VH-VL binders against q9umr5. Designs and how they scored, part 37

Target 1, 268 residues: q9umr5
Amino acid sequence: SYKPVIVVHGLFDSSYSFRHLLEYINETHPGTVVTVLDLFDGRESLRPLWEQVQGFREAVVPIMAKAPQGVHLICYSQGGLVCRALLSVMDDHNVDSFISLSSPQMGQYGDTDYLKWLFPTSMRSNLYRICYSPWGQEFSICNYWHDPHHDDLYLNASSFLALINGERDHPNATVWRKNFLRVGHLVLIGGPDDGVITPWQSSFFGFYDANETVLEMEEQLVYLRDSFGLKTLLARGAIVRCPMAGISHTAWHSNRTLYETCIEPWLS

## First folded at step 1 (VH-VL)

Design m3l (framework fv_mavrilimumab)
Fold by OpenDDE, second read of step 2:
Structure m3l (fold): chain C 268 residues (1-268), chain A 122 residues (1-122), chain B 111 residues (1-111)
Amino acid sequence: as target 1 above (268 residues)
Amino acid sequence: QVQLVQSGAEVKKPGASVKVSCKVSGYTLTSLSIHWVRQAPGKGLEWMGGFDPRDGETVYAQRFQGRVTMTEDTSTDTAYMELSSLRSEDTAVYYCATPYSEWLGYTSLDYWGQGTMVTVSS
Amino acid sequence: QSVLTQPPSVSGAPGQRVTISCTGSSSNIGAGYYVHWYQQLPGTAPKLLIYANSNRPSGVPDRFSGSKSGTSASLAITGLQAEDEADYYCQSYDSSLSGWVFGGGTKLTVL
């Protein structure tokens, strides 16, 4: 039998968005128990990510307990960060495949419709003033805002991304790394035509340097220092990178070709 | 660059209302968050109100709630601050100010109007 | 009376270093909210001098610097010049008041 699949949605999203994905899984892997977690939907997805991590943890623990052979995670957009944090804080998770579906894994530095909703007149160049404030960090979007021009503010004020990345020292860094490394495979999915994740390479742990040149995962300090286990995972062949062009951000979970190429192979 | 030009000096009687205007240029008003700060003669700066990005609305200082109204006319790129039930203690220079045009919320005030002197005297 | 406390006045001779303190509480500076500083020359509108604790806007000399620690912030001016004579205000946000707060202001006199 197939391992259960747990799906975590993105910002301003809900379980309804994954109706096509469910169909694909049912067709190709009959009998798979798929659970799309309907937590923090809509505006509630603006809640602090650590709060979301706690909520989702409570939901997945019973599922994992009933699946001794392991489970698969499909985590979309903001959900990918929630899942990574989830795997970092859980010392007893049994995740086989962690599928990060167009997630800003290395953060966000770009104006999007999501940002415009919250900050209609804000541009990325000055969002650090908001996002790296105490009240800014109460919003999920700001929890993974990564301003390459204000690295000191990011490192000191980011209450989420900087911590799960191990970029800022904290007492749980070693344990979180150990926990995250329990994952069987890390499947990174994204593409140049996403239009929301900025830069799109963030889905593959690439990101801007101080000159806004995009550097790859292997050039990132978090990789070089193996701060949360990326280097180790890569060395053991546990990281899969699946880029795909021609897919907009809101279509990653509803594209059959993408599913067959990047998702299905890891749902065994 | 953002420029803020305020209306001229006002002289009012106690109990009256005053409405100060702040015309924005360089950027559209819709792109800015206008805040109002006043300064009594020989005294310090006092924040009166401005936009709260979390609430998506203008927030007034508690001291002025019920007595101050901040509005905007986007067609003319002009912000307004109306203070009612004026008293002698309201005699001050009133400033409109805004952060960078690409910005909203509680932050630094990067651009300031020239100020409007409002005198309340019997 | 002001939520943020500043010394009423400070003075220094040209070329000296002066510091202006801004003391807050756990509901503003101590809560981690940014501190901004403004310079106000006589008869003029305030000008942003320091934003977000320690950043200088374009045009502000590097002899102006800001810092923050605990519930307090500080503005430092090195190489004091005659044109630095002005009033200086710190500003932050206070969660208990749900609003912006200014210090009482400090008059800097260059001797």
Scores: ipSAE 0.000, ipTM 0.496, lowest interface PAE 12.7, mean pLDDT 91
Fold by ESMFold2-Fast, scan of step 1:
Structure m3l (fold): chain C 268 residues (1-268), chain A 122 residues (1-122), chain B 111 residues (1-111)
Amino acid sequence: as target 1 above (268 residues)
Amino acid sequence: QVQLVQSGAEVKKPGASVKVSCKVSGYTLTSLSIHWVRQAPGKGLEWMGGFDPRDGETVYAQRFQGRVTMTEDTSTDTAYMELSSLRSEDTAVYYCATPYSEWLGYTSLDYWGQGTMVTVSS
Amino acid sequence: QSVLTQPPSVSGAPGQRVTISCTGSSSNIGAGYYVHWYQQLPGTAPKLLIYANSNRPSGVPDRFSGSKSGTSASLAITGLQAEDEADYYCQSYDSSLSGWVFGGGTKLTVL
């Protein structure tokens, strides 16, 4: 008997995107109960991430209650940030493997190959003007917009990412850290050919400095201060890094080799 | 591609109501924010209302509040705009339109319906 | 009661440069809200020409460009062609009205 799997989708996405993932799980782990959450689909994925966290929390409670031996989370793109916060706000989650599929864990700065006509690269320098306003923080994408040239604005205005990363103080920071540390495995997946997540190393808690040079997780203040438990998890052997080249942003949930290499081993 | 197809022309008497439809294809209605814009003959564009993702609900332009109702039927991927208490100055082409990018917090209307002529005459 | 003001008409000869202005206020363009531009050919629905101040959708020639300064925006058309004869509208968001506003429109006439 395998632990149930809960899937959380990304920006402008829905459960339909995970058809191939479900086929792979059924082939390798037959009998696994997989629930793809149909909340905040399409345009509703633009709602503030804290609103999404509350909605997904209400949906996962009964699933976790029915599985006292634990559950696994597979969280794609923006959904990985929802799952990060979910694990922090739940005092009693029983998540074994948290599998993050190409999620901007340290934030997003830019768009590249995939959505270039919609979000041209030149516009990334201007998004801080809208994102770091109170109005902009009512949009999910602005909740994890991390402009490395306006880090002071990011730290003061981010209502979501700066808080869950412990980059700005919050009254619940200590309990959020305690809750997050209950996770069995943090499986980080991403790659250089994603074309959307910028920098792609954000999926592994790396990010740009003020010169747009990527600093990896171990060089981040968040890690060094152990703000929400990354250093503790790494020391415990609970962080798995699984980078893979040749995979575009919309293909992480439909690539068989990726599934067999990075996901399948963590679905006990 | 996203395509918006509107209902046919209407002729109404003053005081009547009109309900214009906008069928979404090539995408799901729930993934789009439908806006309504009208244009009187020989005049400019006038925004009437639309879905505002900031509020999570439909907002109406002040001059149309109380007379306009915008609804959606997700089972048929069809949006509707109903305008009541029609006057001769409501004679116009009515467009449905949808932004593609809401990420910047402001809606550019990327896709437009073909328009529906509503004529109000006594 | 914010209005985006455009000149009613502008004209030019083929190959020339024309500029269409869109003048707003502190509650719309001056507040940092993006300006979008639409082209409307006679008898057709408007078509998005420029979005978010200066960006072109796929299929729009690079001779169309947008800019923004303070409370105003401008649409520039270089190498003017006969098929550019159309009405042009700017659009922005107005915080005092809590809604979207269009400029009055500019009719471009080509020689």
Scores: ipSAE 0.005, ipTM 0.410, lowest interface PAE 12.5, mean pLDDT 86

Design m4 (framework fv_mavrilimumab)
Fold by ESMFold2-Fast, scan of step 1:
Formats: structure tokens, C-alpha cells, sequence
Structure m4 (fold): chain C 268 residues (1-268), chain A 123 residues (1-123), chain B 111 residues (1-111)
């Protein structure tokens, strides 16, 4: 009776975090078929996001085909960007709720240990030199690096995020927008205590201007231009915003109150 | 197919350092975390370190902390393990292995192994 | 000693069933961390035999099976063959040590 749920993990995320999510779903929606996709795990999560989108697409097609009533997506961190692209490139997706758990939807501009592993001497102010090179764009984390002090370089060099956000032209942009708009609900989750996603408002389509002042979604050009359908979705009541304080980046899929407040209502 | 090719055997004096290389082929280097495991003659396998997703960084077994350094050159698809202040008890075959974090396991899965590098520490 | 405990040896005749145990604790297998098994033929590198408690890689015959219960895991080999003579290692993850841990190894002798 419940629609199947597909879970797309993030960068180096642990299966233990998702085990609590699976427990919560089983408790509140017993009988739900939950598939956690085990593709691009560990260091493979560093592969270019377009490569990951292709692999995840191949995995979700048979699941969606077996569920004519629709499916729900729960996509964590980097996985939320994979799901954004899936919804755009699939002409025939049947996704009802797309639940984005603390995903950097407008990009990332913050130092993390993941970046230090790849670029040991890097500082966030200098990562644009690496990430906006062709070599840097072969790493998933550089695909959504968004330096607000070098926005022109981001727009020109980003092979993934600038394209799916409609910030740079692509031949398929009109089709991608039409496909994305098929989604039933876009549920955005995030919060100020995440500690990894910087700015945390990126999870709600907010982002830094050139002075590192956060501008919210409604002030973004991608929203004002309706580049991939955010303004249309908001107008039809399809965007849900669920911010919660007190939750660190690795705890979004293991907090019961978060689940009950932000996720459970959208798992019809 | 993924293949790991290690550098040749080494003979070292006590107190010296050794640096073993592991060249990855068949896939992009970044698809796999490289871990190092050693085996003393006639003894069992001992994990030394590698990239750990829980810490989002390279971690070393406590026994080797301060003596081992694991580095990677992504431009040449080569991983390195350097062990310093060598002792006779460091005589072992040193293996590199792909440490894939298989989703759902909660532990590293060592899918592919190098052929091993014998390091002998004596006289 | 090794963090995961295996019997040092096990033996059987061709066609028989043998079982190799792997005993852990609350900080590893008992915490739910999956167990993997490796086969090491004389003079060779270890080879993945069983992953995530009970799954077989392509090319591993169904005579090999794994299981996990509580703080322990087991590798079962049915229809024992001469080429199964090797050392077998279990491996998991230990949260207290924040690292991968191996069993001490079990030498299987085919009589």
C-alpha cells in the first residue's frame, strides 16, 4: 500500500546512519519496500556526478517500473544533487516526494576534511584554482563547489551544478525543466548546526553573495528566472521547507524527531 | 579489471625507512580507497591503515601511528606506504588492497589485492 | 592476540563439511559490523571469498557460505576438495580501534 522508497546516499556516508531511518520507516509505514542504492560507495562517491547520475538512473528504472503508483526519493547530502539531476534527465520518472536531506542545492563554500583528503594544503579561498580546472571537475565535490568570490569561474567551469540549476545554458534545459516539474513534492531539510554544508541555507536554495551575505531562494536568479521550475513548484504549493536546529551533518538520517516532523508526513 | 601492482622486494637495515608503491590500473584511482595490510612470515594478516569513511581521512592502526605515512599521487594512480625506524619485527610481506566501503556492511571490504612486497629488515 | 578469534586449524576429508568460527566482541561484530572472509592459498595474496556476512563474489562456488549471529561469524565449506587447502581469515571493523581487524587465521588441511 505504501509507495516504495529509494535512498541515495552522500559522500562517504555510513550505512549505520541509514539503519535508523529504515527502522523509523518500518515502524510508521510497515510493509514499505525501501531500497538503499549501494552504488558509488566510499571513494567511488568522488566520481564525477554525471557518471553517478547515469549509474543511479540505471538502478532506479526497474524500481520505478514496478511501482506504477509512484515512488519516493530520500537523498542525503551530495545524493540530493544526484536526485536533482535524475529528476531532470528522466523523461518518465514517477517520483511523488523528493526528500532532500541537507544537500548543497546551490553549492558548497566551506572547508571539510573530505576536501583536505583530496587537496591536503587547500583553503576554501584557493580551491577555485583546482576545482574549476578540467581535472578538478573529475571529482564530485568540485562539481558543486561554488565560490561566491569567483562566480564567473563557477558559471564557466562547473560541469554539473551550474547546468542543472540552469545558471549556464544547456541544449536540454527546457526538457530538464519539464521533467523536474513532474515531481509531486520537493521537501527541503537542513539546519544551522549541520557543520558541513556551508552555507547551511544552500539546502534551501539560499547562498552567499559576493560579500558572503546569504540571500534566500526567492532572491536567487535561478528562482526569479524559474530556470528549472522552483518558482512554478512554489506557486503550486509543492515546496516544503523543514529547517531544524541541533542536528549535525551525519545525524539527519538518525534523528527520530526530524524523521517524524520532516520525513514521515511525505511517505504516503 | 582492477589490478594492483606493487614495487619489488626491499632489504633494509634497522633504523632505515622503506617506501612501498602500489600502482592501480583498470579504474580511476579515486574509485577505490587504498589500504595497507602486512603479514610477517608464517603469521596472520595485520591492517596498517587506509582511508576511513567514518573519519573522512586516512587513519593508521595505533601500533603504527607516528611511524607510518600513507600517501597517494592521483596523477599517476599510485599509492605509497612509508614505514620509518624499521625493526627486525617489521620483516613482512606488505600488501596494498582496495578498501571499498560496501554500503550496508559498515566495514571495509578488501576486493582486490596487490601481489605483495617482501620487506626484510636485518643486519 | 588478534581482536577476532579463529581456531588455528581445522581439518576434513574430501566431500566432508567443515566450519570455521570467528569470534568478536561488542565493539566489532556485536555492534553490527559485517564480516568478510578471505582465502589465502600458499604463496599467494589473499582473495575475497565471502563479503557482508553471507554473499559470494562471482566465481566463488556455493559450497562456501557464511553466517553471522550475535558477536560471532562462521564460514562453512561443504563438499570439501583438495584445492580448498588454504588459510582462511575473517575480517570486520572495530569501533573502539577505529580500524579494520582480522582474525588470526585458520589453516584448513584436506586429509
Amino acid sequence: as target 1 above (268 residues)
Amino acid sequence: QVQLVQSGAEVKKPGASVKVSCKVSGYTFTEYSIHWVRQAPGKGLEWMGGFNPEDAETVYAQRFQGRVTMTEDTSTDTAYMELSSLRSEDTAVYYCATGKYYYGSGSFLFDYWGQGTMVTVSS
Amino acid sequence: QSVLTQPPSVSGAPGQRVTISCTGSSSNIGSGYDVHWYQQLPGTAPKLLIYDNSNRPSGVPDRFSGSKSGTSASLAITGLQAEDEADYYCQSYDSSLRGSVFGGGTKLTVL
Scores: ipSAE 0.000, ipTM 0.403, lowest interface PAE 17.7, mean pLDDT 86

Design m4a (framework fv_mavrilimumab)
Fold by ESMFold2-Fast, scan of step 1:
Structure m4a (fold): chain C 268 residues (1-268), chain A 122 residues (1-122), chain B 111 residues (1-111)
Amino acid sequence: as target 1 above (268 residues)
Amino acid sequence: QVQLVQSGAEVKKPGASVKVSCKVSGYTFTEYSIHWVRQAPGKGLEWMGGFNPEDAETVYAQRFQGRVTMTEDTSTDTAYMELSSLRSEDTAVYYCATLRYSSGWYPYFDYWGQGTMVTVSS
Amino acid sequence: QSVLTQPPSVSGAPGQRVTISCTGSSSNIGSGYDVHWYQQLPGTAPKLLIYDNSNRPSGVPDRFSGSKSGTSASLAITGLQAEDEADYYCQSYDSSLRGSVFGGGTKLTVL
């Protein structure tokens, strides 16, 4: 029988967004138990990411306990960061495939229409003033805001991303690395036409340097230092990169070709 | 109290442009984002866009991009909305409104100007 | 047309309860975007009545309340009074249009 699949949604999202994904899984892997977590839906997705991690952790524990052969995670957009933290804080997780679906794994730095609507008077160059304040860090989107021109503020003020990436020291870093390395496969999905995740290479652990030149995962200090296990996972052959052009941010969970190419092979 | 006072009614010919002003008083001008919403006679409200005097950021609704320009003069606490290439369907009351957000949630329009009637006719 | 659907009119007698619906889709209310409500008296500018689904600004009586569920929102008015006769608009954000969107408006008639 197939391992259960747990789905974690993104910013301003809910389980309804995944109806097509569930149809695809049912067609190719009939009998798979798929749980789309209805936590932090809609505006509640703006709650601090550590609060969301606690809630999602409580929800996944009984699912993992009932599946001794393991589970798969499909984590969309902001949800991919929740899943990053889950894999680090749970010393007993049994996740086989962690499928990260267009998630800003190294952070976000871009003027997107949804950010302009939420902060219509802020440019990406000025959003650090909001996000790196104590008030701003009470919002999930600011927990992974990564301004490459204010990296010192990011490292000091980020209460979430800088910690889980090992960019700022944390007492639990060694344990978090050990836990993360228990994952069977890290499947990274994203593409140049996403339009929201900026740079889109953030979904593959690439990011801007101070000149806004994108450096890929292997050039990142977090990779070179092996801060949470990326270098070790790559050496094990456990990292899968699946880029696809032509897919906008809200279409990753509803594209059949994407599903067949990047997701289906990792659902055992 | 925050008060928004708009310029008077205008009558324009098709193809002309119109520039509506919105003077903010009562509080610090740069404390508020100013947005523009219009209403055709007997019709509903339509958001056009907005401007932040603090960092000069603008956002325009797709329908108006290329025809609308929103600016501000902080020395006179006045916001402006200029709409060019006017058509008869641009006949409407144009409102300025202050945009606020509570704890970072999606913004709402908390204070409104009295409206400026713009009539486009031959 | 309007992205958010409201009934064009509702009516009630003084003292009664009326409810005005605002129906959206997955790209706006269904995605969790907050809903705000405005009251427009004849010949006047709109006035904020409800923000962030259910919050009242200072000066708005508790007879006005808002709620949101799924792809829809509702404005409830209890103890209806003659001065409540106005147009009511809901407002949210639409991710596919990348901007603020308003409902078509509902004319409330107090009989």
Scores: ipSAE 0.000, ipTM 0.381, lowest interface PAE 17.3, mean pLDDT 86

Design m4b (framework fv_mavrilimumab)
Fold by ESMFold2-Fast, scan of step 1:
Structure m4b (fold): chain C 268 residues (1-268), chain A 122 residues (1-122), chain B 111 residues (1-111)
Amino acid sequence: as target 1 above (268 residues)
Amino acid sequence: QVQLVQSGAEVKKPGASVKVSCKVSGYTFTEYSIHWVRQAPGKGLEWMGGFNPEDAETVYAQRFQGRVTMTEDTSTDTAYMELSSLRSEDTAVYYCATSYKGFWSGYPFDPWGQGTMVTVSS
Amino acid sequence: QSVLTQPPSVSGAPGQRVTISCTGSSSNIGSGYDVHWYQQLPGTAPKLLIYDNSNRPSGVPDRFSGSKSGTSASLAITGLQAEDEADYYCQSYDSSLRGSVFGGGTKLTVL
C-alpha cells in the first residue's frame, strides 16, 4: 500500500549513510520498499552532475515502471540537485513526494572542508576562476558553485545549475518545466546549523545578492519568472518548507525528530 | 496577435468608486497575466498591481491595498480594476498591460491598452 | 519621488547621439533584475522599446540600444530623428517593495 521510496546520496557519500533513515521508515511505514542507489559513491560523486543524472535515470526507470501508483524520492545534499534534473529530463516520471534533504538548490558559496580538500589554497572569493572553466565544470561541486560577485560568469559557464534553474536559456526549458510540474509535492528541508550548505537558505531556494544579503525564494528571478515551475507549485499548495535548527549537515538522515516532523508525513 | 481594449473615460466625485475594464483578444485569456499601471497628468508611470487568470492570484502595490480590487470574467475575456474611495489625486490615465512571459511584474509590459482617463472632481 | 532616477530632460540635434540614464539601488537593478524601456508619444500609451536590458522588439530600429551595469542602466539613441521626441521611462522590479518600479521619465527634445 505504501509507495516505494528511492534514496539518492550526496557528495563523498554512499548508501550506508541511510541506515537510520531506513529504520525510521520501517518503523512508521512497515512494508515500504526502499531502494538506496549505490551509484557514484565516494570519489565518484565528483563526476559531472549530468553524467550522474544519466546513471541515476537508468537506475530509476525500472523502479518507477514497476510502481504505477507512484514513487517518492529522498535526495540528500548534492543528490537533491540530481533529483531536480531527473524530474525535468524524464517525460514519464511518476514521483509523488520529492523530499530535498539539505540540498543547495540555488547553489553553494562557502568554503567547506570538501572544497579545501579539492582546492586547498583557494578561498571562496577565488573559486570562480577554477569552477567557471571547462576543467572545473568536470567536477560536480563546480556544477553548482554560485558566486554572487560573478553572476555573469556563473550564468555563462555553469553547465548544470544555471540551466536546470532556467537562469540561462535552453531549447528544452519548456519540456523540462512541464516534466518537473508533474511532481506531487516538493518538500524542502534544511536549517541554520547545517554548517556546510552556504547560505543554508539555498536549501529553500534563497540565495545571496551581490551584497551577500540573502533574498528568499519569492524574490529570486527563477521564482518570479516561474522558470521551471516553483511559482506554479507554490500556488498549487505543493511546496512544503520544513526548516529545523540544531542539525549538522551529516545528521539530516539520522535525526528521528527531523524524520517525524519533515519526512514521515510525505511517505504515503 | 494580442490586443487590449479599455472602457471609456469616467468622471467621478470624491468618495466614489470607478471600475475600468480591459478586454483581451488574440490569445487564450488564461495564458497571459494582466497588470494595471496609472499615470497622473504630467507625472510618471505607477504600477498598481496585477492578477494571473490561470489561478486568480492577485498582487497589489502596498499604497493601493485596501482600495484596489482586480478581477476577471473569463467567459468574456475581460479584466477589471476597481478603485474605491476616490480622491482628487487619483485623477489619472489607467492602463492595462500584459506579458506573454508570465505574471511577474518585473517582466516587460507589451501590449498596452489605450488607457482610460478617470477624472475625480467636485 | 520615483524609485528609479532619470534626468527630467535631455536634448540633441538630428543625427547626434543621446544617452538617458536610469539609476537604481541594491533592492532593484543592483539585485540583478532586468531593465526595460518605454517610449511614450504625446497622447498615446507607452510602447515597449527595449526589454531585458538590451533586446529590441520587432519594429524597433537598431539605433536604440540598452545596457546595464551595477545599479544603473542606460538607453542610447543614435542618429536622432524628429520623431524620437517623446518621454522615455525605465522599469525594473524592486524586492523591498515586491513590485514593478518605474523611473520618473525623461523628456527628449530634438533640436
Scores: ipSAE 0.006, ipTM 0.516, lowest interface PAE 11.9, mean pLDDT 89

Design m4c (framework fv_mavrilimumab)
Fold by ESMFold2-Fast, scan of step 1:
Structure m4c (fold): chain C 268 residues (1-268), chain A 123 residues (1-123), chain B 111 residues (1-111)
Amino acid sequence: as target 1 above (268 residues)
Amino acid sequence: QVQLVQSGAEVKKPGASVKVSCKVSGYTFTEYSIHWVRQAPGKGLEWMGGFNPEDAETVYAQRFQGRVTMTEDTSTDTAYMELSSLRSEDTAVYYCATVGYRLPYSSYAFDIWGQGTMVTVSS
Amino acid sequence: QSVLTQPPSVSGAPGQRVTISCTGSSSNIGSGYDVHWYQQLPGTAPKLLIYDNSNRPSGVPDRFSGSKSGTSASLAITGLQAEDEADYYCQSYDSSLRGSVFGGGTKLTVL
């Protein structure tokens, strides 16, 4: 009788990474149907995010159709951005809890092992040259690269994040906002010891200003303008914030205390 | 520390096909663009194909179109180059190489090279 | 034939300067496409020496330098050493072929 759970993985990830999460769900909510989507695994996670959104959309439609009472999404890292777009582009989604597990919701600006592996000698200050080119926008990680020192380039060149955040105009913006607002709960999880998501407050819709000072969600223009519904969701009591220290990026889906505190309460 | 490790030497008869593998050394999914370059004994380097960053598509050199297929198995972090209808002039060392892996900016240079795979085509 | 033209050989004595040219056309170097240089020691895979005309990867000494002008590029090696004896290849992109192109290679002999 529990609602089905759909899991969307992150960059260079696969369904195998969630085996502990599945164990936890089975222990606390036995009988839950959990589907971990094995699309865009490993290096395929570098494909453009709009391509990933299309593929994941095709996979979730039959799952949602079989569950008229609703489904829950657990979306890890980059997968949280895929789920943001799914909630906006689907006119008919029936998502109750959207659990965003350490996802860079306002973007990424930091030197991480993943970026160093793809662009090992590039510093974060120089990645705007690669990411805001047409070639760079063919890679998922560049779709959410958000350089606070080059906001004009981000707004003009971002083919994904600037559009989904309503930072640049799009003909479908009103419909995307309406669709996103159908979500029951937006559960935001992240923490200072993640080590990959930079700034870590991006998981809570906070982000750097031009001086690299973090401004929280309520100070962001996208929140103040209610561009895709964050202010409305917060007023409705639908946003949950669950920060936890001591958890590294690859451990969010395998920490029992994290699961019990931040995830378990939102699985009906 | 990251290396491209290629499959071992092969001996093929004319008309056969060969499939050469290129694996990143055990612990990474970092190659996003892999190209193939061959070198006949005592001759120069010849580009066969790879990802074209300008068009974001896999491109084959014209002389190999119809005979070469380049694929990637993301589950094993391995790229493949398959060459069909082999002729004696296809005898060469075949290299895989990354584009942009260790370089700043959008460079089209071949940064990290595999050790090469000798393919001998003889009767 | 190779699309980019290099001299087949150059030679120099230890401590001297040698220059290897790479001549292209309007569809490659002449269109502004960057030039890269590779060193190949006998029996080994090529190694990147210079990328994007004049940049050195980590670990390449500054006695190796590159330049580009018009339809041509050059690799300069100063303070020549015995271990520099190798084949050197230039590489660029050709818009008419829509692909990477190599020079024919230059054998450097250290006397």
Scores: ipSAE 0.000, ipTM 0.360, lowest interface PAE 19.7, mean pLDDT 86

Design m4d (framework fv_mavrilimumab)
Fold by ESMFold2-Fast, scan of step 1:
Structure m4d (fold): chain C 268 residues (1-268), chain A 123 residues (1-123), chain B 111 residues (1-111)
Amino acid sequence: as target 1 above (268 residues)
Amino acid sequence: QVQLVQSGAEVKKPGASVKVSCKVSGYTFTEYSIHWVRQAPGKGLEWMGGFNPEDAETVYAQRFQGRVTMTEDTSTDTAYMELSSLRSEDTAVYYCATHYSFGTLYKYYMDVWGQGTMVTVSS
Amino acid sequence: QSVLTQPPSVSGAPGQRVTISCTGSSSNIGSGYDVHWYQQLPGTAPKLLIYDNSNRPSGVPDRFSGSKSGTSASLAITGLQAEDEADYYCQSYDSSLRGSVFGGGTKLTVL
């Protein structure tokens, strides 16, 4: 039988967004137990990411315990960062495939209408003033705001992403790396027409340098230092990269061709 | 119980503006997206605009761009739609409507509707 | 003109089946965007009848069903009853317009 699938949603999202994904899984892998976690829905998705990690951890523990053969994670947008942290903090996870759907794995730096809605007078060039304050770090989006022009502030103030990526030291870093490396496959999905994740290569661990030139994963210091295991996973053959053009941010979980190409092969 | 209550009927002269209100109750205001839909007498439904969770912005239909403004007052749980430079063809019932799912505009349906506000523009 | 095309009217006798079509294009239904259906009784606000192609809200009888294929969607009403006489509208999202779009509406007459 197929391993259970756990789905984690994104910013301003809910379990409702995944009904097409569930239809696709049911068609190709009938009998799969799929649990879409309905925690931190809608505006609650703005809660600090460490708070969300705690809540999702409590929800996934009994699911993983019932599936000794392992489980798969499908984590969308901001949810991909939640899943990154879950895999690091859980000493006992049994995740086979971690499927990251267009998640800003190296952070976000873009003028999107999400910024206008949350901080109406802010532009990407000014958001560092809000996000890198203690107040700003109480909002999930600021936990992964990565301004390439204020990298010193990002490294000092980020309470989540800089720590999870090993960009700033943390006492638990060695244990987090060990736990993350237990994953069977890291499946990275994203594309140039996403329109929200900026730069879109953040979904593949690429990011802007100080001149806003995108450097890919293998040129990142976190990869070169193997801070949380990317270099080890790539050497092991455990990283899958699946870019696809023509898909907007809200369509990754509802496109059949995307599902068949990038997701279906990893749902043993 | 989620409910939308709209302001009363309005009669306006050509060239004037009208501002219709929509009071929301039975939920946290920010958990729902507000949309405005109009219906001319004997005609179909026409989307005017609303919150776009794909972009996290308020989006107006192109034919109303420059004439419509949609705002909200969270302190009174009230949404507003203001339409300016009124013409006789703007005579219609104006509805506010919500959906209870945040986050994806293409998964957008309107499950709670206001009772409608009749706006009559004299020629 | 409406972005989504519906027949202006459809009719049936009590107990029969009727279907109402909703035809879109590549920028809306053809791109995989979901279709929703509304029922509007005379003098009332529209009521959500079907959401996300085929799902029924609580309280909607199972004789109402929806489907989607390619660039089109259909609403089927079986066991037609006099109380079903109303206007029916389909709705989707259009990526080129970046907004919601409605069909022109179909008046259902129960003979």
Scores: ipSAE 0.000, ipTM 0.397, lowest interface PAE 16.8, mean pLDDT 86

